# VHH binders against Ubiquitin fusion degradation protein 3 homolog (ufd-3): the designs that were tried, part 36

Target 1, 271 residues: Ubiquitin fusion degradation protein 3 homolog (ufd-3), of Caenorhabditis elegans (g5ees6r586to856)
Amino acid sequence: PLVPVPDFYIIGLAGKGEKAIAKLKELNEKQDAFQLNPDQINGLEELFVLPTSSNYSSEVTQSAFEMSLQWPVEHLTPVLDFLRIALTHHSLNSYFCDRERGQELVGRLIAILVSDPADVALKVLVCRCIANAFSHPVGRNLFASTELSTLAPLVVRQVLNEKTVLQMSAATALANWSLALLQQSEQCEQLGPKEDLLRAILNGIESVDSFGYLGEDAIIRLLQALVTVMWGDASVIRLAKNRNIAQIAARLKDAVSNDSGKNIARDIVEM
Short names: E, the ipSAE of ESMFold2; O, the ipSAE of OpenDDE; V2, 0.75 times the mean of E and O plus 0.25 times the DockQ between their complexes.

## First folded at step 21 (VHH; framework vhh_7sr4_2)

Design bb2 (from i1 with E58Y G60A; at its last look DockQ between E and O 0.89; V2 from the best seeds 0.74)
Fold by OpenDDE, look of step 21:
Structure bb2 (fold): chain B 271 residues (1-271), chain A 120 residues (1-120)
Amino acid sequence: as target 1 above (271 residues)
Amino acid sequence: EVKLVESGGGLVQPGGSLRLSCAASGFTVVDYRMGWYRQTPGKQRDLVADIYSGGSTYYADSVKGRFTISRDNTKNTVYLQMNSLKPEDTAVYYCAKGEEVLYDKTFDYWGQGTQVTVSS
């Protein structure tokens, strides 16, 4: 992988979503207060047949999400899976990530991440939603600017989960997050958010003795997140060094067999 | 559209090696669970190896130490390196895509398969 993150990662559509659709319909039948009508269900299904480049949006689809996101948390798995896809569309991204709606969305995602016992599937989907939200400017603004101090530590926590799929999803979110902040800082000199994200990451991983239980891909994206947030910023780099980033990078490097990952770790140390 | 296309199968002698490839399209392999199955006529399809999102791998006991599953993210391709092949490895090998933690955790897409024959 390139250093820094060359472009936003997108966890996009895979297949026709038959399982997701089936699960959605199944759970819809259990809903009393926020049951979707056939048009709303169809509106959601369209997300699996349209490419992300089509910039799909409809009032029916919007209303479907507004209703289904109010389902009990234990029923949100298919909803979040659809939302992950929805957020890759420009118009839907703007709709869900804009202002008050965006804040509500973040609140819902946080609630899931802090839940105990936590459903790993839900947490994976939350991280994927966060990652995909960065595919467009409104989503970038939402997550990069307003909820960093609360949400970032929660995402970092997921990187350290035993499930590699959750690790990867969370690390992807962090990588996108770092890139968004880097781009923003290039446009407007603002150091605070980058420092906050770096602190959140370091606070989460500095006590980890060995990263051997992390998937290699997750480690690489975590390294990408670190190097990206530090990129070209003397203040952030200094902060990282004061927090023993070199030692942390060394531990991460030891857990990676891929040369690309090792190179990123070396770059971090040499910054 | 999700598509999986296997290649690399063929006839080899015992002790030989093959490398199977699974070219994926319509999704990014690194984000999903990918697997190799094998099946002989009249028998059940068995999991040979899988690689999870994040990089963790699993191998059937019968192939541990001989087979390696990997992926090239730039090519969006999954590989199965098969070394020290045995006659009992003869089968049609299938590439599969699935989820690790979502829904029923089963594979949801399959390739057409590639024949591997190990014979003297």
Scores: ipSAE 0.827, ipTM 0.920, lowest interface PAE 0.6, mean pLDDT 93
Fold by ESMFold2, look of step 21:
Structure bb2 (fold): chain B 271 residues (1-271), chain A 120 residues (1-120)
Amino acid sequence: as target 1 above (271 residues)
Amino acid sequence: EVKLVESGGGLVQPGGSLRLSCAASGFTVVDYRMGWYRQTPGKQRDLVADIYSGGSTYYADSVKGRFTISRDNTKNTVYLQMNSLKPEDTAVYYCAKGEEVLYDKTFDYWGQGTQVTVSS
């Protein structure tokens, strides 16, 4: 079944990353203080070749990210494209999402989304990095413990973008976030985090009259996030009902033709 | 390793229907721009239909209303449903993978092609 989200989504396995590598090398030649050496570039290239099960770890690759993440924002697209993959490896996820480096990473991602760059690619890759960070426990802990009143609303705003690739990337991040919080609450009795994520989602979408412009896959992913964060939790369900979830679900249902999407929307109403 | 394998081509009478399949491995189809192109001998490949991450679609004017691109995310497969086929639709059909907002937006990987022949 699609709900609750059955496992964390990983966005988006690529071939050997030839375009990302070529762009990184091009932009590297423009760098002053943070130029990568050939060994660092080779370390990044390996990320597109190695399977996630290989548990890749390399100090050279870690240092490549530490330098290239300091590049000007207009040069960050290939860097974030590599980081998206790095976060799928347990050791690199643990490294970048630890207590100190993780707070710096979250702050950087917030700053990019707050700046609302015209380059849609940057926003897509931020959402993909967030989504993939949930693939391992340290990343899950980082983003599940991050201040939801700041980052989550910024991600929710991306779901309403006109580009369906950004809608999909953002909704997938929210679906993974919902699953992480569901799993966290099943281990410990935690007050508030699922309600906070649900509020962020509803605050962002409650005023939308029609979701017809959204891609059907993105709507299904958003529905998955809503059901998953509410799953088996009376207080979250009550909050959703007080926020008119039935009307919102009806508008989402009207925007999908697929039976899976219609069924998920009905599940929300009947919870 | 990225691999695209087309199937479902064949001989069909005018007015008939076919469904082409493109089985993908080495990546997830929902995250990428996927497209169908066709080529007749001596001519360049022409775009038939695209599907973008998130579900939006594009169709060439010559096939709009007759062809439907879709994907099955559980099977990692892209389809082209072709209805009301005409002799002009005779071509080798290729599945392709590319980007939509990153880098140069060209298609990076292509399948081997599958022949569609529409004749009486």
Scores: ipSAE 0.548, ipTM 0.816, lowest interface PAE 1.9, mean pLDDT 89
ESMFold2 (binder alone), look of step 21: mean pLDDT 82; pTM 0.828

Design bb3 (from i1 with E100Q; at its last look DockQ between E and O 0.83; V2 from the best seeds 0.00; counts 0 for: pae E 4.1 > 2)
Fold by ESMFold2, look of step 21:
Structure bb3 (fold): chain B 271 residues (1-271), chain A 120 residues (1-120)
Amino acid sequence: as target 1 above (271 residues)
Amino acid sequence: EVKLVESGGGLVQPGGSLRLSCAASGFTVVDYRMGWYRQTPGKQRDLVADIYSGGSTEYGDSVKGRFTISRDNTKNTVYLQMNSLKPEDTAVYYCAKGEQVLYDKTFDYWGQGTQVTVSS
């Protein structure tokens, strides 16, 4: 079944990453102060020849990110493409998502989304970094329950973008977020974070008249996020009902032809 | 390793229908631009249909309204439903995988192709 989200989605890169590598090298030649040396570039290239979820780490690769994350924002697209792959590796996830560096990373991702860059690929990769950060416990701890008043609304806004690739990347991040919060609530019966994520989603979508412009796959991910954050929790379900979730689910249902999407929307109403 | 395997081609009468399948392995189709292209000997490959990550679609002018691209993410398979077939639709049909649209809109990988022949 699709709900609750069965496992964390990982947005990997199939193939050899030749275009990302070529773009990184091209932009590296344009850098003045933060140009990567050949060993640092080799460290980044290794990420695309290793399997997803391989536990790769090196101090050279760490330093490559520390340098290249300082590039001008208009040059960050290939850097984030390498970073979202790096976050699928346990040791690199733990390194970048620890308390101190993780707070800095979250702040950078927020700043990029707040700036609303014209380059849609940059926003896509921010969402993919967030989604992939949930693949390991340190990343889950960093993103779950933190910045729900700032980062989560910014991600929800990306679901409403006209580009379906951004819709899908953002909705996948929200689905992973919902699963992380569901799992954390099973460890501690504290109210708060699930309600905050649900409010962020509803605040972002409750005024949308028609979801017909959204791709069906992104709608299904968004429905998965809603069901997962509500799953088995009467107080979260009641909050959703007080916020007219049935009306919102009906509008989402009207935008899908797929039976799975229609069934998830029905499940929301019947919860 | 990325692989694309087309099936479902064959001989069909004018006005008939075929459904092409593209079974994908080594990647998740929902994350990529996927497409169907067709080629007759000595000519450039022509766009038949594209489907983008998230589900938006695009069609070539000569097939709009007759052909439908779709994707089954649980089977990791892309389909082309071809209705109201005409002799001009005779070609080798190729499934293609694009990059995740981050760097350009070109296709990285192509299947072996499947022959569609529309004749009496």
Scores: ipSAE 0.286, ipTM 0.688, lowest interface PAE 4.1, mean pLDDT 87
Fold by OpenDDE, look of step 21:
Structure bb3 (fold): chain B 271 residues (1-271), chain A 120 residues (1-120)
Amino acid sequence: as target 1 above (271 residues)
Amino acid sequence: EVKLVESGGGLVQPGGSLRLSCAASGFTVVDYRMGWYRQTPGKQRDLVADIYSGGSTEYGDSVKGRFTISRDNTKNTVYLQMNSLKPEDTAVYYCAKGEQVLYDKTFDYWGQGTQVTVSS
């Protein structure tokens, strides 16, 4: 069973990353300011060679991200792709998600999500960065505690995009978010954040008549997010019921062929 | 290490069905664009079907309505259900892995291929 989310989803690294590296180098050549030097580029490339379990970190790599994140938004695709990978490493996660740097990062990610027109690829990568940030405690703390009111609705909005890749990425972020809040609530009785996340999700999806255009994978992740944030919390469950979660779950269920997804939807109704 | 292993190919009569499997290792298939290609000797490799992260699918015109691409995430396997097979479907079928981020329309890893022969 997939209820609740058993562990944080990590959108990890696979492959050689040749295209990402090539694109990074190409765009680097276009930079008038904040152009990366060869060492910085090499520091980023190392992220595609080392497994996440190696806990890679270097000052050069940190500097490379600090510099390249200042690139024009339209040039950030390879940067965010590398950042997604970086955030799965404990040390880099701590570095980029800690306090002031974390807030700056969140600000940058929000700016991309609110941009119009925004490149779907960028939004996908933003969601994946958010998802991967939850792989470690510092990232969990950053996103779970401080930015629910602003960032959560933006992520929920991406779940409803026509592109299934974006749907899945955003739903994955929400699933991880829900799990982080669940774990935190088990340690400290804080109901507020869970309610806020649930409200954000419901506000975004309650008006959707049919979820048939959502990919099945995204629906399942969304259902997981919902059931996880509600898990074991009578107050949150009550809130959900008052907002017609049963009807919403039914609509989601109808859009899923997979039995696992259907089961999660049923569980939501029975909570 | 990324690895793709196809199976399920063989000889079938026109109108018959086959199900191809692509067992993936070294990565999670749900996070990537996955695809099936086919190639005949002396011809270019053609896209048969692909599936994106999230679940969206695309099909070549010649196989629409007859072929279905799917995946089992628990098995980390991609499938190609081929129904109403025609002699024209005879080819080596290849499983392919794409990028997590779509930089272009190409795939970065390929399986060894499996032969599908449709003949009376």
Scores: ipSAE 0.883, ipTM 0.942, lowest interface PAE 0.5, mean pLDDT 93
ESMFold2 (binder alone), look of step 21: mean pLDDT 82; pTM 0.819

Design bb4 (from i1 with E100M; at its last look DockQ between E and O 0.80; V2 from the best seeds 0.00; counts 0 for: pae E 4.2 > 2)
Fold by OpenDDE, look of step 21:
Structure bb4 (fold): chain B 271 residues (1-271), chain A 120 residues (1-120)
Amino acid sequence: as target 1 above (271 residues)
Amino acid sequence: EVKLVESGGGLVQPGGSLRLSCAASGFTVVDYRMGWYRQTPGKQRDLVADIYSGGSTEYGDSVKGRFTISRDNTKNTVYLQMNSLKPEDTAVYYCAKGEMVLYDKTFDYWGQGTQVTVSS
């Protein structure tokens, strides 16, 4: 069952990370400021070896990210790739997503998403970092804040990119976002964030005539995001209906061959 | 641990069909670029088809229109449907897991391969 999102998606926990490590080292050599030392590099490399269940955290690794995140934007690809993994560890998630540090992180991610010319790789990694941040409570709280109004539209924009990898990454972020807000609303009756996320999604996709260029995986995740954010909330459902969610869902349905995706679209219409 | 296990290979007549399966474990296939390669003795391994996260696909020129790569996310399995098989399609077929398009189009894990033989 895909309705609503059953659990938070975690992106890419497996792999040798050889290319990422190599690229990190290469770019590290180019840094005039904030160059990582061997211990810091080793601390980052350990992220590809240790399972998330180990809840890896070290001051050296924290320092490595603090330094490397200050690199020029064009050099951040390997850094964000490591960060994506780091955010799945509870301790590191708490460290980077907490309060001031969390705000700084969000600021950095926004800066990348609005950057021109667009680096698809960087944007993919940003979306994946956002998605993985939702793996723990501190990350969930960070993205449920007032930054939603600024960041959500930017993420929605990435769903509509021509690259399916970016589409999927962004849609996954939205799906996790929706689930987090759903869970929070069940604990506290706050409708605002859910409405804001829904508006952001609808504002981005309502003018799209055909979703045929979107990958099927991305469409399904997007549908999951929509149904999840609407789930059990009469106000949010009403808002969606007033914004012609039925027509939008129909267009999405037409672009997906998978029965599961079609079912989600039908459920949206029937809500 | 990342593991890829191919199956479905065998002997088939020209014009016949086969469906290869690649069962993946240790990772979620939808998050990665997955691919099929084939190799004959003494020759280089060639890309047959790949599927990206999100669902986009690419095919080698020699198999376009005949082969289809797909994925079942619930089974964490990648498939290669091979139709209208030709003797030239005879090879060992390998399943592969790729790195994200962030760095290059290389693959970091490979299966053991499955033999496909097309012969009258």
Scores: ipSAE 0.836, ipTM 0.926, lowest interface PAE 0.5, mean pLDDT 92
Fold by ESMFold2, look of step 21:
Structure bb4 (fold): chain B 271 residues (1-271), chain A 120 residues (1-120)
Amino acid sequence: as target 1 above (271 residues)
Amino acid sequence: EVKLVESGGGLVQPGGSLRLSCAASGFTVVDYRMGWYRQTPGKQRDLVADIYSGGSTEYGDSVKGRFTISRDNTKNTVYLQMNSLKPEDTAVYYCAKGEMVLYDKTFDYWGQGTQVTVSS
């Protein structure tokens, strides 16, 4: 049977983040206009100590992000690492994903992906920030209302990268996106976006002859995104069939050995 | 708190098989690089197998083709299937958690180890 993503994936904290903290401090010393003070650095460090379920908020920490997000792109890796954690906290998610700051955040994430940085870590962390933004309602609302013509195709492109960590991070963002749209459509708040996300995914992958170079976990996550966005929706299923979903799912199935991935692919075909 | 707990070691005859388990808590194994390393007394830890976020794997030359690293993401557990065991595989086997390739490729958390003994 077809199974939607059961809950939003959260790419959470794993330890005190000593490497991220050390890198942030190193790069902070190189800043001219937007150098953080010790209180701001301490505010960011607290994110690596607090449980992701806490409702942490701090004006000092908000200010730290407002300054450090203005650092040169080549220095943003540790900043985005802190931001992905911040987005798992309800108050910080609500702050950064609100109507105006959210559009600025989306624009910055788009700009990073468009610049195609040589440092693959930036692309990984952009995808992880997007994924974690779905952990709270304000972030879900932001991305459910975001234009799918720009950001979604950029994320889909990352699924096809040679680095499996980027494949996985992008596919996780797409799975969360699919679930957010599924939940929204069940409330009848927004119609059409599921078709738009499905089109973005299919446009990005339909011409790929073989997915054998993709990591198996990333393929399974992409299959989860597809089955979730199609779940119980005749219009979306019809669109997928018109776009040859059966052939695409077969190519994805051929690239996995895991029974879970094969079962999801077969369920997609049999819809 | 990050914890890695290994199990499944023991005494095995040459040619036999073992499956090692590493139960992880405090983080999600699929998001990180996980590895198995082994150590003989007086030597540094040698790579046995790594698995990266997304599923790509890497093996030490002496175990390639005989050992398989895998993850069960629903149980948050990493496995090492060890087949065609040889006396040279005798060691303490450690589970390790690393960061992504963001900062460096070193491991920052290690389990307590499990003994594997292959008697000749």
Scores: ipSAE 0.262, ipTM 0.684, lowest interface PAE 4.2, mean pLDDT 86
ESMFold2 (binder alone), look of step 21: mean pLDDT 82; pTM 0.817

Design bb5 (from i1 with G35A; at its last read DockQ between E and O 0.92; V2 from the best seeds 0.82)
Fold by OpenDDE, fold request of step 22:
Structure bb5 (fold): chain B 271 residues (1-271), chain A 120 residues (1-120)
Amino acid sequence: as target 1 above (271 residues)
Amino acid sequence: EVKLVESGGGLVQPGGSLRLSCAASGFTVVDYRMAWYRQTPGKQRDLVADIYSGGSTEYGDSVKGRFTISRDNTKNTVYLQMNSLKPEDTAVYYCAKGEEVLYDKTFDYWGQGTQVTVSS
């Protein structure tokens, strides 16, 4: 079944990353400060050789990210593309999502999401990084708890962008977020974070008259996120109902031709 | 390893239908732009249809209303439903994988192609 989300979505490797590597090298040559050395570049390239979600760890790779993440925002596209892959590795996830480093990373990602004018590529990658951060416990803890009130609305905003790739990436992040909170609540019986995420989602989408411009895959992921965050929780469901979730779900349903999506929306209405 | 394998091509009469399949491996199709191209000998490869991550689609002008690109995410497969086929649709059809907005929007992987022949 599609709901609740059965497992964390991972936006992992697709090929050898030739474009990303080429772009990284190109932009590296433009750096006055924080230029990567050949070993650091090699350390990043290794991420495209290793299987997704393995336990890769390298101080050189860590250093490479620490330096390259300081590049101008307009040069961060390849860096974030590598980072999303890095975050699927246990050791690197722990390194970048832990404590002060994690906070710094979140700050950088937030800055990109609020940036104007909108850079769709960067925002897509931010959402993908967030999604992939949930692949391991340290990342889950970081994003599920620390910046929920600030980051969640920003991610929800991206779901409503005109570009379906950004919609999908953001919805995927929300789906993983919902799953993480669901699992956490099952362990600690905490309701607050789930309510907060639900509120963030509803605050962002409740005023949308028609979801027809959203891609169906993005809508389905969004529906999965909604159902997952409400899953088995009478309090959260009640909150959703009080916020007219049935009407929202109906609008989402109208924008989906896929039976799976319609079924999820129907489930929400019937909750 | 990324791999794309096309199937479903063949000989059909004008007005007939075919459904092409592109079985993908080594990556998740829903996260990337997927496309169908077609090429005739001596001519440029032309975009037939593409589907973006999230579900948006685009079609070449000559196939609009007749062809439909879709995905089955559970099978990690991309499809091209071709209806009302015409002789001018005769070509080798290729499946492609690429990025959408991150880099140069080109495709980085291609299948070997499948022949579609429309003839009476």
Scores: ipSAE 0.877, ipTM 0.938, lowest interface PAE 0.5, mean pLDDT 93
Fold by ESMFold2, fold request of step 22:
Structure bb5 (fold): chain B 271 residues (1-271), chain A 120 residues (1-120)
Amino acid sequence: as target 1 above (271 residues)
Amino acid sequence: EVKLVESGGGLVQPGGSLRLSCAASGFTVVDYRMAWYRQTPGKQRDLVADIYSGGSTEYGDSVKGRFTISRDNTKNTVYLQMNSLKPEDTAVYYCAKGEEVLYDKTFDYWGQGTQVTVSS
């Protein structure tokens, strides 16, 4: 079954990264204070050839990200593309998502989304980085805290974008977030995080009259996030009902023709 | 390693139907732009249909209303349902994977192609 989300979704390697590598090198030549040296570029290039099982990390690769994440926002596309892959490696995930660096990472992602860049690719890659951060425990722990809830509303806004690739990337991040919070609540009591994520989602979608412009795959992923965050939790379910979840689910159901999506929407109503 | 393998081509009479399949490995089809192209000997490849990450679709003018692109995400497979086939649809059909917003819109991986022949 698709609900609760069965495992974290990973947007991993999907080729050899020739375009990303070429763009990184091109934009690197435009940098003044934060230009990468050849060893740093080589360290980043390894990310497109090494399998996740290699668990790649190095000080030079860490420093490459610390430097290149300071590039102007209009130059960040290849940097975020490399970071997306880096977060699939346990050691690099643990490095960037620790308590101190994780706060800096979240702050950077927030700043990009708040700047509302014209280049939709930046927003897509932010959402993919968030989704992949959940692939390892340190990333999951980073996003399980209530003090990180500012980012969730910004991600929810992306679900309603006209570009279905951004809808899908954002909804995937929310689905992973829901699963992480579900797993955390089964391990120990944390008051409020699932409710906070549910509120962020409902605040973003409750006033939408029709979801017909959303891609069907993105709708299914959003439904997965909703069911997963509510799963087996009477207080979260009660919050959803108080926020009119039945009518919201009906509107989502109307926008999907696939039986899987209709079944998930029906499950929400019956909870 | 990214691989795309087309199947389902063949000989069909005008007015008939075929379903092409593109089995993908090394990536998840729902996260990327997938497309069908076709090529007649001596000509460049022409776009037949696109499906974008998240599910939106586009079609070439000559096939709109007759062809449908779709994905089965559980099988990691892209389909092209071809109805009301015409002799003009005769071509080698290629499955392609690309980006829709990153870098450029070119396709970076292609299948080997499958022949579709529409003839009496």
Scores: ipSAE 0.730, ipTM 0.876, lowest interface PAE 1.3, mean pLDDT 90
ESMFold2, look of step 21: ipSAE 0.726; ipTM 0.870
ESMFold2 (binder alone), look of step 21: mean pLDDT 83; pTM 0.833
OpenDDE, look of step 21: ipSAE 0.869; ipTM 0.936
ESMFold2, fold request of step 22: ipSAE 0.721, 0.727; ipTM 0.874, 0.877
ESMFold2 (binder alone), fold request of step 22: mean pLDDT 84, 84, 84; pTM 0.847, 0.844, 0.843
OpenDDE, fold request of step 22: ipSAE 0.866, 0.853; ipTM 0.934, 0.928
ESMFold2, last read: ipSAE 0.693, 0.650, 0.701; ipTM 0.863, 0.852, 0.867
ESMFold2 (binder alone), last read: mean pLDDT 84, 84, 84; pTM 0.844, 0.847, 0.848
OpenDDE, last read: ipSAE 0.852, 0.866, 0.877; ipTM 0.928, 0.933, 0.938

